# Ledger of designs, part 2: VHH binders against CLA biosynthesis isomerase (cla-dc)

Target 1, 281 residues: CLA biosynthesis isomerase (cla-dc), of Lactiplantibacillus plantarum (Lactobacillus plantarum) (p0dx41)
Amino acid sequence: MASFIASDQDVKNFLTAPSMNDQEGIGFAYATDEAVLKALIPAPLKLMAPVVCGYVVHMGKPTFSAPYLEESLFALVSYKDKMMGAYPINLLLHGPGAESGVIAGREGAGIPKKLADDIELRRNDNSATATVERHGKTLLNVSWTAGELNDPSIMKQFAGQLALGKEAEMNSFFYKYDIDQHEDGTNHFSNVQLVATQLRSLADQVEPGNLSIQLESTDDDPFGELKVLKPLGAAWFHFDTSVMFNTLKLDEVDAATTMPKLLTGRYDRSFFNPKAATYII

## First folded at step 1 (VHH)

Design A6 (framework vhh_7aqx_2)
Fold by ESMFold2-Fast, scan of step 1:
Order: C-alpha cells, then structure tokens, then sequence
Structure A6 (fold): chain B 281 residues (1-281), chain A 125 residues (1-125)
C-alpha cells in the first residue's frame, strides 16, 4: 500500500511536465462586443481582436489522470507587444479525469477551472456537436460542419496560425495569487502575478468548417456576457501531443484592479455571499 | 473599400530616424489590421511590421526588431512606422497594406488586396 509519504520516485514523477495527449474536438471563433471583451482582460494584457475563441475537446491520454472532456472560452491577447497568446476566461471539465484536471490546473498554474455537470462531444462523418451543461442550463451548444468557414475572408489568417504535422508553441496567460486567511475571519489577496505557460502541440488533423453556436447564462457562469454577434468559423482538430512545459513569470500586478476580473471564472456566487450558503452545524 | 497613401519618406544618413505615415480612407480602418512592407531594388517585397485592429499586438521582421515601431491612430485613420537607427540596408520603397477580415497582424504579402503607392526611403552611408 501507498504511504502518505511519497517516494523519491513519486516526487520525480510528479514534477514531470503534464501532457494532454490524444486531444480531439471542436475549435471555434465568433465576433463579440469589443468593449465588453476588452473590459474582461486584466492589465498588462491587451486584447488583440474582438473575437472569442473556444473549444470543446476530449483529452484521450492525459499523463496525470483518466480521460476527460474540457471546454474553454478565451481571448487572443498580447503582452508588451512582444508575446502573443490565449487568455482563458473560463474552463469547464467533465468526466473520469476531470477532478484531477481541475485540482492540478488551479493549484499549479492558476487556470480558471470548474466542474461541469455534463459535457457531450459527438462526431458523425462531416458534422460534430458539443454541449456543456452546468447548474440546470446548457451554457454552450456548438456544431461544426466540414467545409467553408462562416467568414471565408479569415481563412488565410486561420490557416496561417495552424502548423499541421509540425510542433507548434504557443503561450497561455494566467494570473496566479495567494489567498491568506486571518484570525478575524477575513481573507486577503497576495502575490498576484501574471505568468505565461508555454504549450507545445503536434496537430495531425485540422478540418475547417461552418460554426453554429448558442450561449446561455447563469450568475455562476455568465457566458451570455460574451454575446455572439457573428460566427466566424470552426474546425475539427486532433493533437497527437500537447505539453505544458515552461512557465514565465512576467509581472506582479495590483490586486484591487486585477482580482475582480479573476473570481467569476474560478468561484461560484456562494463564495461572494457566505450568509446565503446552507450550513449543517 | 479602402485606399492607402504613404508619406514621410526621404533621404537620411545612417543612424538617423524617419517616421512614415499611412493615411487610409474607407469604412474598415478601425476594424482591421495593417502591415508595412518594403521592396529594395531587384528584390521581392519583404515584410517589415504589422499591427492588430486594436493596436494591442504587433509583429516585426527580425531585421528591424528593436529599431522600428508600428503604431496607429484610429481617430486620424492613420498608422505609422517609426524607423530608428537606420542602416543602408533599410533603403527601399515602403508600402502599407491592409485587407478586409484581418484583425490580427499578418505578414504574407500575397494575401493583401489593398496597397499604397509606396514611399522611397534612402539611407546614405
């Protein structure tokens, strides 16, 4: 039997970079309200386009867990006009490995992960659908049909950002922070910092197509704030490998201006009103 | 529909500076990305730098990184290329370019439908 004291080999294995291998699903993009999206992006990150990107994927062979499904909505951002990448606004996970994925991502990388009540992803020949359900609502309903993007004019830009059959590196930007509890029953934020985690992915399949998308909103997950003004396109993709491998500490940031933009993606409304929670003893 | 016009070129000594302007007309200026290209005598058009629709991201050719800065002023329908520490190798005709549907920096010269007429930059030794 295993011990509460990890072996030296277990510690070494734990420190190996996590991989989300055999990743497959729908990626998509739609145009949204620029002022709304821009307001969600914490400084010093800058919004690159009035576009929400997203995915619903199955992680077939994660190195740290059983398989699971994951959804994300993210913005395309830049840092100091030198680094470009994704800023995830939300991630929802479901399936056998989902709890491990939430724990590892939140604790180790500052990733805004929650558990969904259900995620479905299905492909039939040249069409695919995905739904994400949480707290009684279908927050996201997307479909992909192989063929032209909704906006064919962006095909040149879309194709230029994909490196089929070659390893590609990209940045994902996250904010990490500590929450310190005090004897008077208050919490304080500390060590709020911007980091970039680098991803190295090998795509062996990318199929462009037409996007249909619908959002619903709850106070816990206000997807409707990111209104769909125009679907731009979708693709079915498969990554043979995808490795999180390098973390760059970029900036320390002001808690008062940053933390309001981080909490909804990480916590439900009960965290903001403890008197509304039902207590036993 | 977009029309582009460059200005600010001229003769400058090595180590000097120039600021190029590209003034646009058309309904798409505030919505799309813009790029600068250059063409030296006897060579193909080379990417110089690009700026996103918002100004929030830029991209530069390795040969100009740290020396050139691209910026935009949406109120004036103008974007700029600030060229510092100029070298004789920077001698070229400089073109501004855009296309409808590009929100992010884009470096492929063959991808653009709208080009300015070009402005000559000559850097003397």
Amino acid sequence: as target 1 above (281 residues)
Amino acid sequence: QVQLQESGGGLVQAGGSLRLSCTTSGRTFSEYAFSWFRQAPGEEREFVGAISYSGGSTDYADSVKGRFTISRDNAKNTFYLQMNSLKTEDTAVYYCATDEGYYLPFSESGAFDYWGQGTQVTVSS
Scores: ipSAE 0.000, ipTM 0.247, lowest interface PAE 12.7, mean pLDDT 85

Design A7 (framework vhh_7aqx_2)
Fold by ESMFold2-Fast, scan of step 1:
Structure A7 (fold): chain B 281 residues (1-281), chain A 125 residues (1-125)
Amino acid sequence: as target 1 above (281 residues)
Amino acid sequence: QVQLQESGGGLVQAGGSLRLSCTTSGFTFDDYAFSWFRQAPGEEREFVGAISWSGGSTDYADSVKGRFTISRDNAKNTFYLQMNSLKTEDTAVYYCAAVRYSDYIFTQEYLYDYWGQGTQVTVSS
């Protein structure tokens, strides 16, 4: 019988490295406005290119939940001009395991996760589509068609991370923080820190192709701020394994300049102005 | 390729002392927490003592608390169980065990990643 006191086995299982195994879907990249994207990147991270990367995937065998679908838009960044990786701007999750995925990612890893109202990912032979819906809008509509990338010159930039049959490692940069209350009841941010967590993935399927992409905005999820100036390419991929490991504390950062860039990816307008709360009939 | 090897067991008179050693190879010693378990003939295997991965915290079964001390030597890839004031009821096969990155002291044997083959300790009256 379950208890409010976790067993030793439950604690051991909880501490196991989180893995998103049997991960499959569409990865993509497009060019966007450099000034807009650069403004979203908190110091001391530096934007490497005016490119938004993203994915819509099905997590077939996560170690911490039932399967779920996940979307992300992220930037490619560097730390101190030598450590490179992804800076996730958003993640939206949907499906049986989605709530557990949001809780685990936000509480444990500082990942900007929210629940979508719907995510669809469909493949038919040499074409695939994905849509992400939240608060009455289709925030993302993406399609992949097997073949050449929109811009073949970028193929070399994907080669390392998506090399077939090879383990590839990439840093993901996140900001972690505490929220505490003052004596008057107001919240304040403390221990705001930049961390890097490594991701090790083994791709057993990678199929390059042509990208079509459309974004829409809501005040809660302003995807349209990251305008699609030029689609660069997409791929259908499958990771047999994908494991998070090696979290490194890199820097303490100023809350006043950093927190404004973290809140929209984690909270809806109702946190800032209850009158602005979105209700879907 | 991971190996744990116990040594230091043997025959001892009640009230005497023994020091068990567990030498490890095939993994990064500093990444592991270590424990000792024992099994008397016809009995279940039971927890004896443990030392944490990161903090040097230790814990012991009530039956051995104050008599046994666990320690680790990271430079030698070896950890120890110093057994003092031995009693006839301490007679058992003693096993060393390792679990990665644990600051929690697990007393259940199935939670450990690696095990030694055991060393016999016999305490005569």
Scores: ipSAE 0.000, ipTM 0.263, lowest interface PAE 15.2, mean pLDDT 87

Design A8 (framework vhh_7aqx_2)
Fold by ESMFold2-Fast, scan of step 1:
Structure A8 (fold): chain B 281 residues (1-281), chain A 127 residues (1-127)
Amino acid sequence: as target 1 above (281 residues)
Amino acid sequence: QVQLQESGGGLVQAGGSLRLSCTTSGRTFSSYVFSWFRQAPGEEREFVGAISSTGGSTDYADSVKGRFTISRDNAKNTFYLQMNSLKTEDTAVYYCAADSTPWYLDESLYKSEYDYWGQGTQVTVSS
């Protein structure tokens, strides 16, 4: 029978790097307002292009959970003009494995994960659609139709990151932090750190195509801030294997300038309401 | 309420082809895993093939791999079984089935328990 004390073997299994096997869905990119997107990126990361990338995928065989669906919007950024990679602005998860995915990502890597009320991903022959619903809104509605990208100039980006039969490597940048409760009844941020985690994926299917995309906004998930100025392209992809590994601590950062840019992607607006203390002294 | 209706069955000679259709009504089509089963006279019902809710994953019985293809068209609320290189042993009543576990799949799409079943369509393959 299981115990509250994990065995030595359980601890070893827990520490083995998780993989996201049999991952498939729609990846996409669109142009957005540069000043708006730049303002969302915490220093010392720098925005590389006025482009939002995203995906809606089904995680078919995660090693740590039942399958689930996941959405992300992310920016392409650089660190010290040398390291390049993704900075995720949001992630929303849905399905039987989604809670485990949120827990693992938040605790392990500082990933801004929340649960969606619904995510749907559907493919019919040479077309596919995805929708993400949360708190009464369809935050994202995206479609892919096999063929040419909306803007052929983005093809080199897809070729580099999703090359068939080769491992693609990408850095993902996250901010990790602690929230400490103090005896005076206030909470304080501590240990605010920029980290990079490497992602290696093996794509066995990449099908470029035309993107249609619509965003809706709520106060909890303000997707409308990332306005769609021009769709650039989409692809249907399948990754046989995808592994997060090798977390590098890059910088400790100032909480006052950094934390305002991290909270909306991790907490709903009710966390920002004034609160009366419930303790007596 | 989900209703499933098969069509496209009939008589065909060995080596021929048939396409079966299963049209759904009621609930959202795209939220379901769909499967085909068959039952020959005097035999137990057997799995033939399945397609995931996204349409990106398919699974087949070893007896039909390479000959049969399952597909879906969410715009038409219909899914299909394309049967090629038919053999006399493919003679059976073919049933479509739907399962309401759209957000995840077991390692295999094969399941013996499905929420909804069609009434069946006869396929007869003559020598």
Scores: ipSAE 0.000, ipTM 0.159, lowest interface PAE 19.0, mean pLDDT 83

Design A9 (framework vhh_7aqx_2)
Fold by ESMFold2-Fast, scan of step 1:
Structure A9 (fold): chain B 281 residues (1-281), chain A 124 residues (1-124)
Amino acid sequence: as target 1 above (281 residues)
Amino acid sequence: QVQLQESGGGLVQAGGSLRLSCTTSGRTFSTYAFSWFRQAPGEEREFVGAISWTGGSTDYADSVKGRFTISRDNAKNTFYLQMNSLKTEDTAVYYCAAHPGSYFYTEEDLYDYWGQGTQVTVSS
């Protein structure tokens, strides 16, 4: 039987590199306001294009949990004009493995994960839809229809991120930090640092198509700040394997300028004002 | 479904070095995690070391940590166990094992594909 004292084997298994295998769903991109999106990106990261990317996927065989559904909106950024990748603005999870996914990502990797009240992902023939619900709102509603992208001119950029039959490596940039309580009872941010987590993925299915997208906004999840000015495209994809194989510590950063950009993606308004809490009873 | 073949075993003096190789058949090498196990005379098989499908993660038994290094070469469909500072207690038949997917195990019963073994004898 299980014990509060982990076995040596349990500790070794816990330290194994996590994988999100058998991952499939809708990936998409839309144009947004450049000044708004640029303002959300903490230095030293630089915005590469006035584009929000996103996905709604089912993680079929994660190594750390039961299956779950996950949504993300992210920006495309560069670090020192040499390293490129995703800067996730939000992640919402739902399903049997979702709680484990939130704990692992927040505790181990500084990933801005929250639980959604519901995520649905459905495919029928050459069409698919996904919805993300939280705190009484459908925050995201996307559809994909197989065919041409909304903007066919971006096909090369779109295809480059979902290469078929080859292992592709992707950087995701996160900020890690500690919250320390001093003797006087006040809390302070410390050890604020930029890291890059590196994923190696093998895509065996990529089907480009037309995107329809609608956002709703709440104070807890202000998706409306990332306005949809123009849908660019979507794809249905499947990754056989996706392993988080490396993490690079890149920079120590200033807490005062960085932390304001990290809190909304990680915490609800009740952390800032208990009277702002949303009650589902 | 893979077939595994060990090589590089033999007789070596205490304090010496050996490199074991495990060659796989087919087009599956890059999608498998690999491990080495050993079995001393009259004992059960024990874990020695493992490497993930990408080579980015490795694990070792405490008894060999710092002395043995596992590595893989995807271009050659081969993975290796470099054994340094060998001790008489390292004498065993060494087996390579494979598991489909990104992760590895230290439990022998979770591996479906095994080589036939190669003898390593360390004399004093």
Scores: ipSAE 0.000, ipTM 0.123, lowest interface PAE 18.3, mean pLDDT 85

Design C1 (framework vhh_5c3l_4)
Fold by ESMFold2-Fast, scan of step 1:
Structure C1 (fold): chain B 281 residues (1-281), chain A 124 residues (1-124)
Amino acid sequence: as target 1 above (281 residues)
Amino acid sequence: QVQLQESGGGLVQPGGSLRLSCAASGFTFSSYAMSWVRQAPGKGLEVVSDISSSGGSTTYADSVKGRFTISRDNAKNTLYLQMNSLKPEDTAVYYCAKDWSYTLEYGDSEYDYRGPGTQVTVSS
């Protein structure tokens, strides 16, 4: 019978590296305002280009949950001009496995995950669409049409990240922290630290194409801050395997300058203003 | 099938140096991050150093920072660990590992991705 005390084998199984196998969807990139995007990136990370990357994908065979859909917007950043990778600004999840994905990612990896009210991903032969809905708004509406990128001049850079049939390694940068509750009714941040989690993926399908993208904003998810100046391109992709496998602890950072840039991606406005809270009695 | 074979261990005096090598085969070496992991007598596994698939990023345990250097030669499918200023506390079996180093402590399936180890003894 099940017990609140996990077996030694259950602990070993729990510590196996999580995989997001049979992952497919739309990846995309667009140009945005450099000053706005740069301001969102906590030191010591540095923005590499005035470009927002994103995806809307279906995780077909995650090892830790039922299938789910996931959206992310991220920046391309460097650490000490030595490491390069993604800095996720947001992640929204929806579907049967979404709650498990949020819990595991927030607790174990410092990932800025929330639940969406709906995520839809649809593909016909040479076109696909995705929508992400939360709190009464369609925050993201993207389409992909197979063919030429919006900006063909970036094809060589884009193709370099999408090697077919070869394992590729990417870094994702996250900030982890503790929140301690005190007797006076206040919380305190502690152990604020920059980590890099490595992702090893095997792409077996990549189809470049034209991007159409629209953003809407709410106070909880201010996507409109990341203004679309110019769509750059999109691709439909499928990863046979995608494994989060190595966490590197990089730096301990100043809470006062870092935490303001982490909260909106992890918490809704009701956390900052109790009068905005909605109650069902 | 994944094969990892460590070499270069031995007996060395405190303050001395050793260079460990790991010959890898049975997988696309250039596509995987690699680690050096050690186990001292009577202790658990310790991740000593990690290196990214390209060699562009490296990490070290606080106990070895400034003394050890990890490197790789993807053309030769070989991982290296240069160990300088060795201390008695560095005495351990050193393992070359593919995949998550911390899962090797807990996950039996990941042990298939480590070598048999090479003994390093730092003693006068």
Scores: ipSAE 0.000, ipTM 0.102, lowest interface PAE 22.1, mean pLDDT 83

Design C10 (framework vhh_5c3l_4)
Fold by ESMFold2-Fast, scan of step 1:
Structure C10 (fold): chain B 281 residues (1-281), chain A 125 residues (1-125)
Amino acid sequence: as target 1 above (281 residues)
Amino acid sequence: QVQLQESGGGLVQPGGSLRLSCAASGFTFSSYAMSWVRQAPGKGLEVVSDISWSGGSTTYADSVKGRFTISRDNAKNTLYLQMNSLKPEDTAVYYCAAGTDYLYEEFSPTSYDYRGPGTQVTVSS
């Protein structure tokens, strides 16, 4: 019989680097309001371009869970003009492995993961669609049609990280923190820190195409704040392997200026209303 | 406006070492994957090595694997190739290349948007 005490082998297996193998879906980019996007990026990260990148993908063979679907919107950022990478603004997950993905990502890596009510991703020949639904709204509706990008001038920048048959690496920047409960009944943030985690992916399929995108907003997930000013392009891709590895602590940051920019991506408005607690009769 | 300038080539004996450098200007170097490509006398172009924009991922042709090391310094806009245990077969003009579009053709020199004028490496006794 199983025990609440894990074996030495179980502990070793738990510490294996997570892989999101057999990953496929739609990647996309659109231009947004620079001032709005810049304001969302916590110092010391700097926004590189007034562009929101995103994806809706199916994780076919995660090493830590059953398969699941995932959406993200992220910005392209730099740290001290030396490191570049993605700063995820949101992640929403749905499907059999989604709960495990949320728990592992939030607890272990500081990733701002929530559960969606539904994520659909469908491809038919040279077209594909994805929708993300949460709390009564279709937050994201994207389509890809094989062919030319909306803005062909960005092809080299857009496709550069999706090189076929070669490992592509990207930094992902996250903020980690603790919530300390004090004897007087107050809670405080502590150990607020910027980390970079590397992602290594091997693409075996990349098909550029035209992007159509629509956003809706709720107070819990205010996607409409990141207005679509101009679709730039989309691609259907498949990663044979995608491994998250090598976390580096970069900086300790001020909680007062940083935490306001982290909470909406991690928590719903009920966390900011103590009267929303479940009533026990 | 985009410029790539190789240096560090020369004559070396078999078993010797050379370090090539490529100075990049006119584009955001840190945003591009970079490659070293060579052309031996009377032969076609061969991709020797490439490196991701962050420097975290590298690949090597089987002909040089274990002998050559590619690296980059994004703060200095410079790409390097450390060449050890050189063989006569490594004699070639070595080119620095940027702006590859691997979406359609891997390891094709014609996929590079930008390439430098090259530096000659000669391995002979």
Scores: ipSAE 0.000, ipTM 0.124, lowest interface PAE 18.3, mean pLDDT 83

Design C2 (framework vhh_5c3l_4)
Fold by ESMFold2-Fast, scan of step 1:
Order: sequence, then C-alpha cells, then structure tokens
Structure C2 (fold): chain B 281 residues (1-281), chain A 125 residues (1-125)
Amino acid sequence: as target 1 above (281 residues)
Amino acid sequence: QVQLQESGGGLVQPGGSLRLSCAASGFTFSDYAMSWVRQAPGKGLEVVSDISGSGGYTTYADSVKGRFTISRDNAKNTLYLQMNSLKPEDTAVYYCARGPEYYLFTDSEYGMDYRGPGTQVTVSS
C-alpha cells in the first residue's frame, strides 16, 4: 500500500546491496597524455599508468531500476601502494532506468553521474559499435572487432580485470563531500572524504578485439582533454552478476585541492557560468 | 638520457641466494613500471618479474614464483630482485628494463623501451 511513510520492510529492501546484473558491452583502453591524466587524479590517489580505460554497457537487470545504458571513462590508480582500482572521471547514463541510476549513484555513493541525450550500443556478429551523445555532440564513438588487441602486451591486464568464470573483486575510488550554506548565503565544502566502493563481479563472456575510438568535447563534458594517443584494445564482455557489496572510508582530504577536480564530472557549466546556454531536448 | 645499471650478479651454488640492484637515472623513475628480464644461453628473453611505478603491484613468471621477490625504492631510484633457492635453470644474464609508460603488466619483450647492460648470474656446483 502506497504511503509517503516507507514500511519497515521497504526500508530493509532499500538497504540491500545494489546489483547491476546481466551487464554487457564494450570495455576498452587507450594511451593518453600522462601529465594531463595525472593532473586530474586527486591526492592521495596515484596514477598507475597513462591509460584511460572505459566501457559502454547495457545493464539488463539492475536491482534498483529498469534497464539502462552506461558509459564511463576511468583511470587506474593506487592508494598507499596497497589498494588498486578504478578512479571514474565521468559516467553518462541513458534509457528507462537511467534517472534512478543517476540518483542512486550520486546520492548514495558519490559517483560522478549525468544523463546522456542518447547512448547506442550495437553488436553485429564479430563487431560492435557504441556512441554517446550529449548537448549536440557525439562525445564518444567506439568500435570493437573480435580478434587481437591493438597492443597484445596488455592482455594479462585485460584478463585480470575480466576474470572469466570466477568472482573477481574490484575497487572503485570516489570522493564524497557536503555543501554547507552559511548565513551570508555562500556555500562551503565540508567532510571531503576518499572512499573505496568494492564490486564483486562474475564474467561469463570475454572476447578480446581491436579498438577504434573517437572523442569530441563540449564545455560540460571535455572528453577531448583525454586525447587518444594510441588505442590499446577492447573486449566484448558479459557479467552475469555485479554487486556493490562494501564501502571503505579511507581518508579525509583537503577541499581546496580536491574539489576543483570533482565538479566538471558532476555538474554542467550552468553551475559555474550563469550565462551558460539552455539546451532543448 | 635514460641510464639503467645492474649490479649484484655472480657465481652461486644451487639452493643459494643473490640480490640484484638496478640504479636508474635520466627519467622520473616512479612514473614507469620496471621489469627484470633474463636471457639464458641459447634462448630468447624471458620476463621474470614486473613492478608498477608505485610498487603496489608485482607479477612473477611461473618459473620463479615463490622464490624471487621484486621491489623498488623510488626515493633512491633503485630496483631490486631478491633471488632465493636458485637452480641451475636460473643461469642467465639478468637485465633491468623500463616498460612503456602505458603498460603496467606484460610478458612481451616488445614492451621494453630501455634495458641495462645486464649482470651475469651463474648457478652451478
């Protein structure tokens, strides 16, 4: 029965670990400018390689929403030379469940999620393409062709991330923060903290292949800053299960140094420029 | 000007231990994955062990796993390989190698930008 007051059972269900089951699509990696990528990574995280990883996937059976498509570009980082994982720079979502995915990820986990105007993912035999469109630009155009990676030397790294037939655990690093408003109407950042969210995934399909990739930029989503110097490889994959099962609070960090690196992935230029153009969808 | 210089090789009996060192200069050492690579007489190059730029991640060839330990000191620009329980099959010239900036883990000889002149390790009675 509907009510603005949730039942005890609804609260218990809400607190269940979120899963992104029946996930499939293109994962990829390319080499980029080290100085540019390194500058985007907030301390105390350290960049492990001048490589941008990414994916465009369909979430077939999320536990918190209808299905949706998701794109991400992320860096491979370490924390205190012991923990390794992804540092997501951006995520864009589209489809029936996308709004719920954005709300849940931003509110609960500090994930830099926005809505795309369109995401298309299509497989035909041994090839697949994906495009991500936002604010009048195709920000990402990627293709996979089954076969050899562009650079076969990274195969061990690809295999490690996509451990076939067994559960693999991965860390994703996010920064959480509060925004406090003072009596004079000004906003201030507080409680800026580094967390590691842990994913447990079961891959039942991994098909390596050749990557082709093109990026375009807008001021809201400056993908061209992460320039493609060399495609490294792609894979078509399917995760039967993927669950966010644990979150560790790792560190409290300086707001002045950290916050400039978090805002573009979470907010559009209208937050920073009151004369920013209005988009009609 | 990239320079890599190995030391610590020599003659050792089976079951013995050696520690190799590699002094690096001419680049930002902490930005690069580093490898130990060996070449046995009459054979090609074999990647023995890799270590990430931060030192947080290491890999080992199956032939040396459990016996060898790779480490680095980024403050001293030095790479190490601790070799225990040495076997005659470990006899080789050992090279310190710098990986390309873009890869973290590889067993490909084509992944080596630069390597040092090598240090000879001989395991015999």
Scores: ipSAE 0.000, ipTM 0.142, lowest interface PAE 14.8, mean pLDDT 84

Design C3 (framework vhh_5c3l_4)
Fold by ESMFold2-Fast, scan of step 1:
Structure C3 (fold): chain B 281 residues (1-281), chain A 124 residues (1-124)
Amino acid sequence: as target 1 above (281 residues)
Amino acid sequence: QVQLQESGGGLVQPGGSLRLSCAASGFTFSNYAMSWVRQAPGKGLEVVSDISSGGSSTTYADSVKGRFTISRDNAKNTLYLQMNSLKPEDTAVYYCATYRLSGWYKPTSYFDYRGPGTQVTVSS
């Protein structure tokens, strides 16, 4: 019989490291406005290049949920000029496991996850498309066609992130924080901390190709702020395994300068202005 | 045109062995994860085994683990299922399948394509 008190075995199972196994889809990169992208990156992280990376993937065998689709736009950043990795600006999820993915990621890892109204990912042999829809707009429309990158000079960077046939370790940087209600009628941010979540992935497939990309914007998801100046390339990839195996707590940071850069990726406009209109289609 | 064609089924006695094959065409086989799925009389579909595109990762249903082995030969565009220690409960139509082909990839639909199936009957 089920109980609100979890068994010792259930607790043990819950504490198993989360894995996003059988992960497959389109990864891509495009050049954007340096000043705009740089302004989005909270200190002490430093932007490495005026490039937005992204993906639209299917998580085929997550250990914590049913399968789901996920989109992300992220920047490439460094910490103290030694540790490098991704800084996710947004994640949108859709599908049977999506709600569990949002809850687990936001609660456990400070990941900026929201639910999309729809995510589509389609492959026909040597071409693939993906669309992400939320609040009446197609926020992201990408296509991949197998072959040469838009800019062939960046081929080495794509190959380096997707180490074929061997386990590769990667850092994703997130900010974790608490929100507490106070009797003076305000909420307060506390314990604002930079963490690195470390991933160990085994890629068995990477196919470079040409990127076409289109962004649309809403006030809840202002993708148009990260304007496409130049498509750089895309790849179809598959990870057999991808495990979140460690979390490093790196720095306590200033809430006043950091929190404005964290909220749009996590909350819709209704949280900031009760008169702001939102819609779901 | 995506095509999947199973073969190797038949009548076998309990404790016997069979090897199923699936010939794939119309897509780049080496780029797609593949599954063996079965349907026993009067029951729903059961995923028996999965294999990654490169063959480095495999999974098995608890009902067949230790008895069945999935493998692939990307040079021949062929998927295999080696079935040992067969039981009457293994009687089913066996399908090979993939889920990342033509059409929209949706999380509510795991299998986009499957073959016509091959019958396996385990009886004395």
Scores: ipSAE 0.000, ipTM 0.141, lowest interface PAE 17.4, mean pLDDT 84

Design C4 (framework vhh_5c3l_4)
Fold by ESMFold2-Fast, scan of step 1:
Parts: structure tokens; sequence; C-alpha cells
Structure C4 (fold): chain B 281 residues (1-281), chain A 126 residues (1-126)
């Protein structure tokens, strides 16, 4: 029988590195406005290119939950001109394991996760589509068709990075923080830190193709700020394994300049307007 | 506390062999890809060989391909470099290094090492 006191074995299992195994879907990239994207990146991270990368994937065998669907838009960034990786701007999750994915990612790794109202990912032969719906809008509509990338000049870079059957490693950069309640009834940010979490993935399927992408925007999820200037390409991929295995604490950062860039990816507008939070449903 | 300690270096004649070892402690060794990196007199750092966390994948610099073999024993937390047919050009300090990064979508993607041992001297000379 289960207990509120976890067994020693349960604690040991909980501390095993989380894996997102049997992960598949559409990965993509498009060019966006450099000044807009650069402004979203908190110091000391630096934007590497005026490119938004993204994915819509199904997590088939996560070690911490039932399966779920996940969307992300992220930037490519550097730290101290040596360490490079992804800076996720948003993540939206949907499906049976989605709540567990949000809890684990937000509490354990500082990942900017929210629940979508719906995520659909469909493949039929050499074509696939994905849609992400939240608060009455289709925020993202993406299609992949097997074949050439939209920009064939990036094909060599793409193929070299996603070598089949070889372990690939990537940093994901996150900001972790605490919210402290004070005696006067206000909240204060503390312990605002830049961390890098490492991922190790084994790709057993990568199929390049043409990207079609449309964004819609809401105040809660302002995807339209990251406007599509030029689709670059997409791929259907499958990772047999994907393991989060190392967290590096890199820097303590100033809350006043950093926190404004973190809140929209984590909270809806009702958190910033106390009058909106008092509706009776 | 992460520690890496190399051993097995020394003086050897051209055509000879050496086996380097690296003892790792303070972390879960089988979670990390590892490299051997060398620095020859008057030259920059050169990545000689890489090995995946499981030992299933290896790479070699063109300068050593066919002569050197990287391996690991995860049960003993030890990394090895078997060096055969040694040349004077292989004279260098050899470092054991732990991987931190492989980059997505970067034309100039670089491997970064978060920890490196103090090094072991290999001298190939008559």
Amino acid sequence: as target 1 above (281 residues)
Amino acid sequence: QVQLQESGGGLVQPGGSLRLSCAASGFTFDDYAMSWVRQAPGKGLEVVSDISSSGGSTTYADSVKGRFTISRDNAKNTLYLQMNSLKPEDTAVYYCARHTIEYYWSESGEYLFDYRGPGTQVTVSS
C-alpha cells in the first residue's frame, strides 16, 4: 500500500536521471527579426543567430509519466563565448502525462512549461502536421513534407548535426528562481540563477523536408512576436533515447533585469492583473 | 568533487607503444562522454579521441587514426588510450577530459570540456 512516506526504493527511483525515450515528431527552424529575438534573451546569454527553432513531439516512453505531447520554441545562444545550446522561450504540453511533465520540469529544472488546451501531431506517409491550441487560438500550425529543406544551403549543417546511431549532446539553458512571500503580503524573487541542463539523445530516424508554418498570438502566449520572416526547414525525427543527465549552475543573475523576460513563458496575464483573478465560474 | 588523474606516460622510442589510463572520481562516470586531448610543444590543444558514455561510439583525429585506440571500463571508472606505432610528432602532454557539450545547428560547433586532469607527459625520442 502506498504511503505519504516514500520508500527508500521510491526515492532511489525518483533520483534516476529522467529520460524522454521513444520521442518523435516535427523539428523546424525559421528566420525571425533579430532585434526582437535578441531582446528576449536574458544576460549573460547571447543570441547566436536570428533563428527560432522549434518542435512538436510525442513523448512515447517518459520515465516519469504517461505519454504526452510537447511543443517548444527556442533560441540558439552562447554563454561566455564557449558554451552553446538552446534557450527555450516557451513549452506547451498536452495529453495523459502532461501534468506530470509540467510539475517535473518546472519544479526540478526551471523549465517554462504550461498546459495547452490541445496538441495534435499527425503523420501520413511523407507528410505530417502539428497544431497547438490554447485559449481559443491555434498558436502554432506546422507542416512537414519529406524532401528538400526550404533553404537547401543549411542541409550540410543539418545532416552533420543529426547523425544516425551516434550519441548527440546539447545544453538547454534555464533560469531558476524562488518566490518568497513577505510579511507585508508582497512576493519577492530570490536565488535567480542561470543553469545548463545537458541532454544526450540517440536518433534512429531523421527525415529532412519542407516547412510550412503559421503563428497566431494571444496576450498569454504572444507567438506572433516571433514572426516568420523565412521558413528554413523541417525534419521528422525519432529519438530512441533522450536523457537529461547533468545540471551545471553557471551564474547568479540580477532579478530586476532577468525576471521580466521569464514570466510570460511561465504565467498567464491573470497573474499580472489581480482584478482578473477574482472571477466566479 | 570531480577528479581526473592520468597515468602511463613516459619516454618511448619511435615505433613503440604506451597505454594511458585516467582514473575518474566524484561523478557518475558512465553518464559522460570522455576525450583524450593533447598539447604538443608550441601548439594548441588537439582533441585526439572521443568515446561515448556507453563505449559504443568512438572518433579519432586524422593524425592518430589507425594507431591509437580509446576504450573505457565503466565498472572501474577508468578511461584508456592505447598508443601504437608512436612517432616523434606524438610528443605532448596528454589530458583526460570530461565532455560538457555537443551543439545543435552551429556551423562552428565546438566541444567544451568542464573538467580536465593535470596531464601526463609522453615523449617519443631515441
Scores: ipSAE 0.000, ipTM 0.117, lowest interface PAE 15.8, mean pLDDT 84

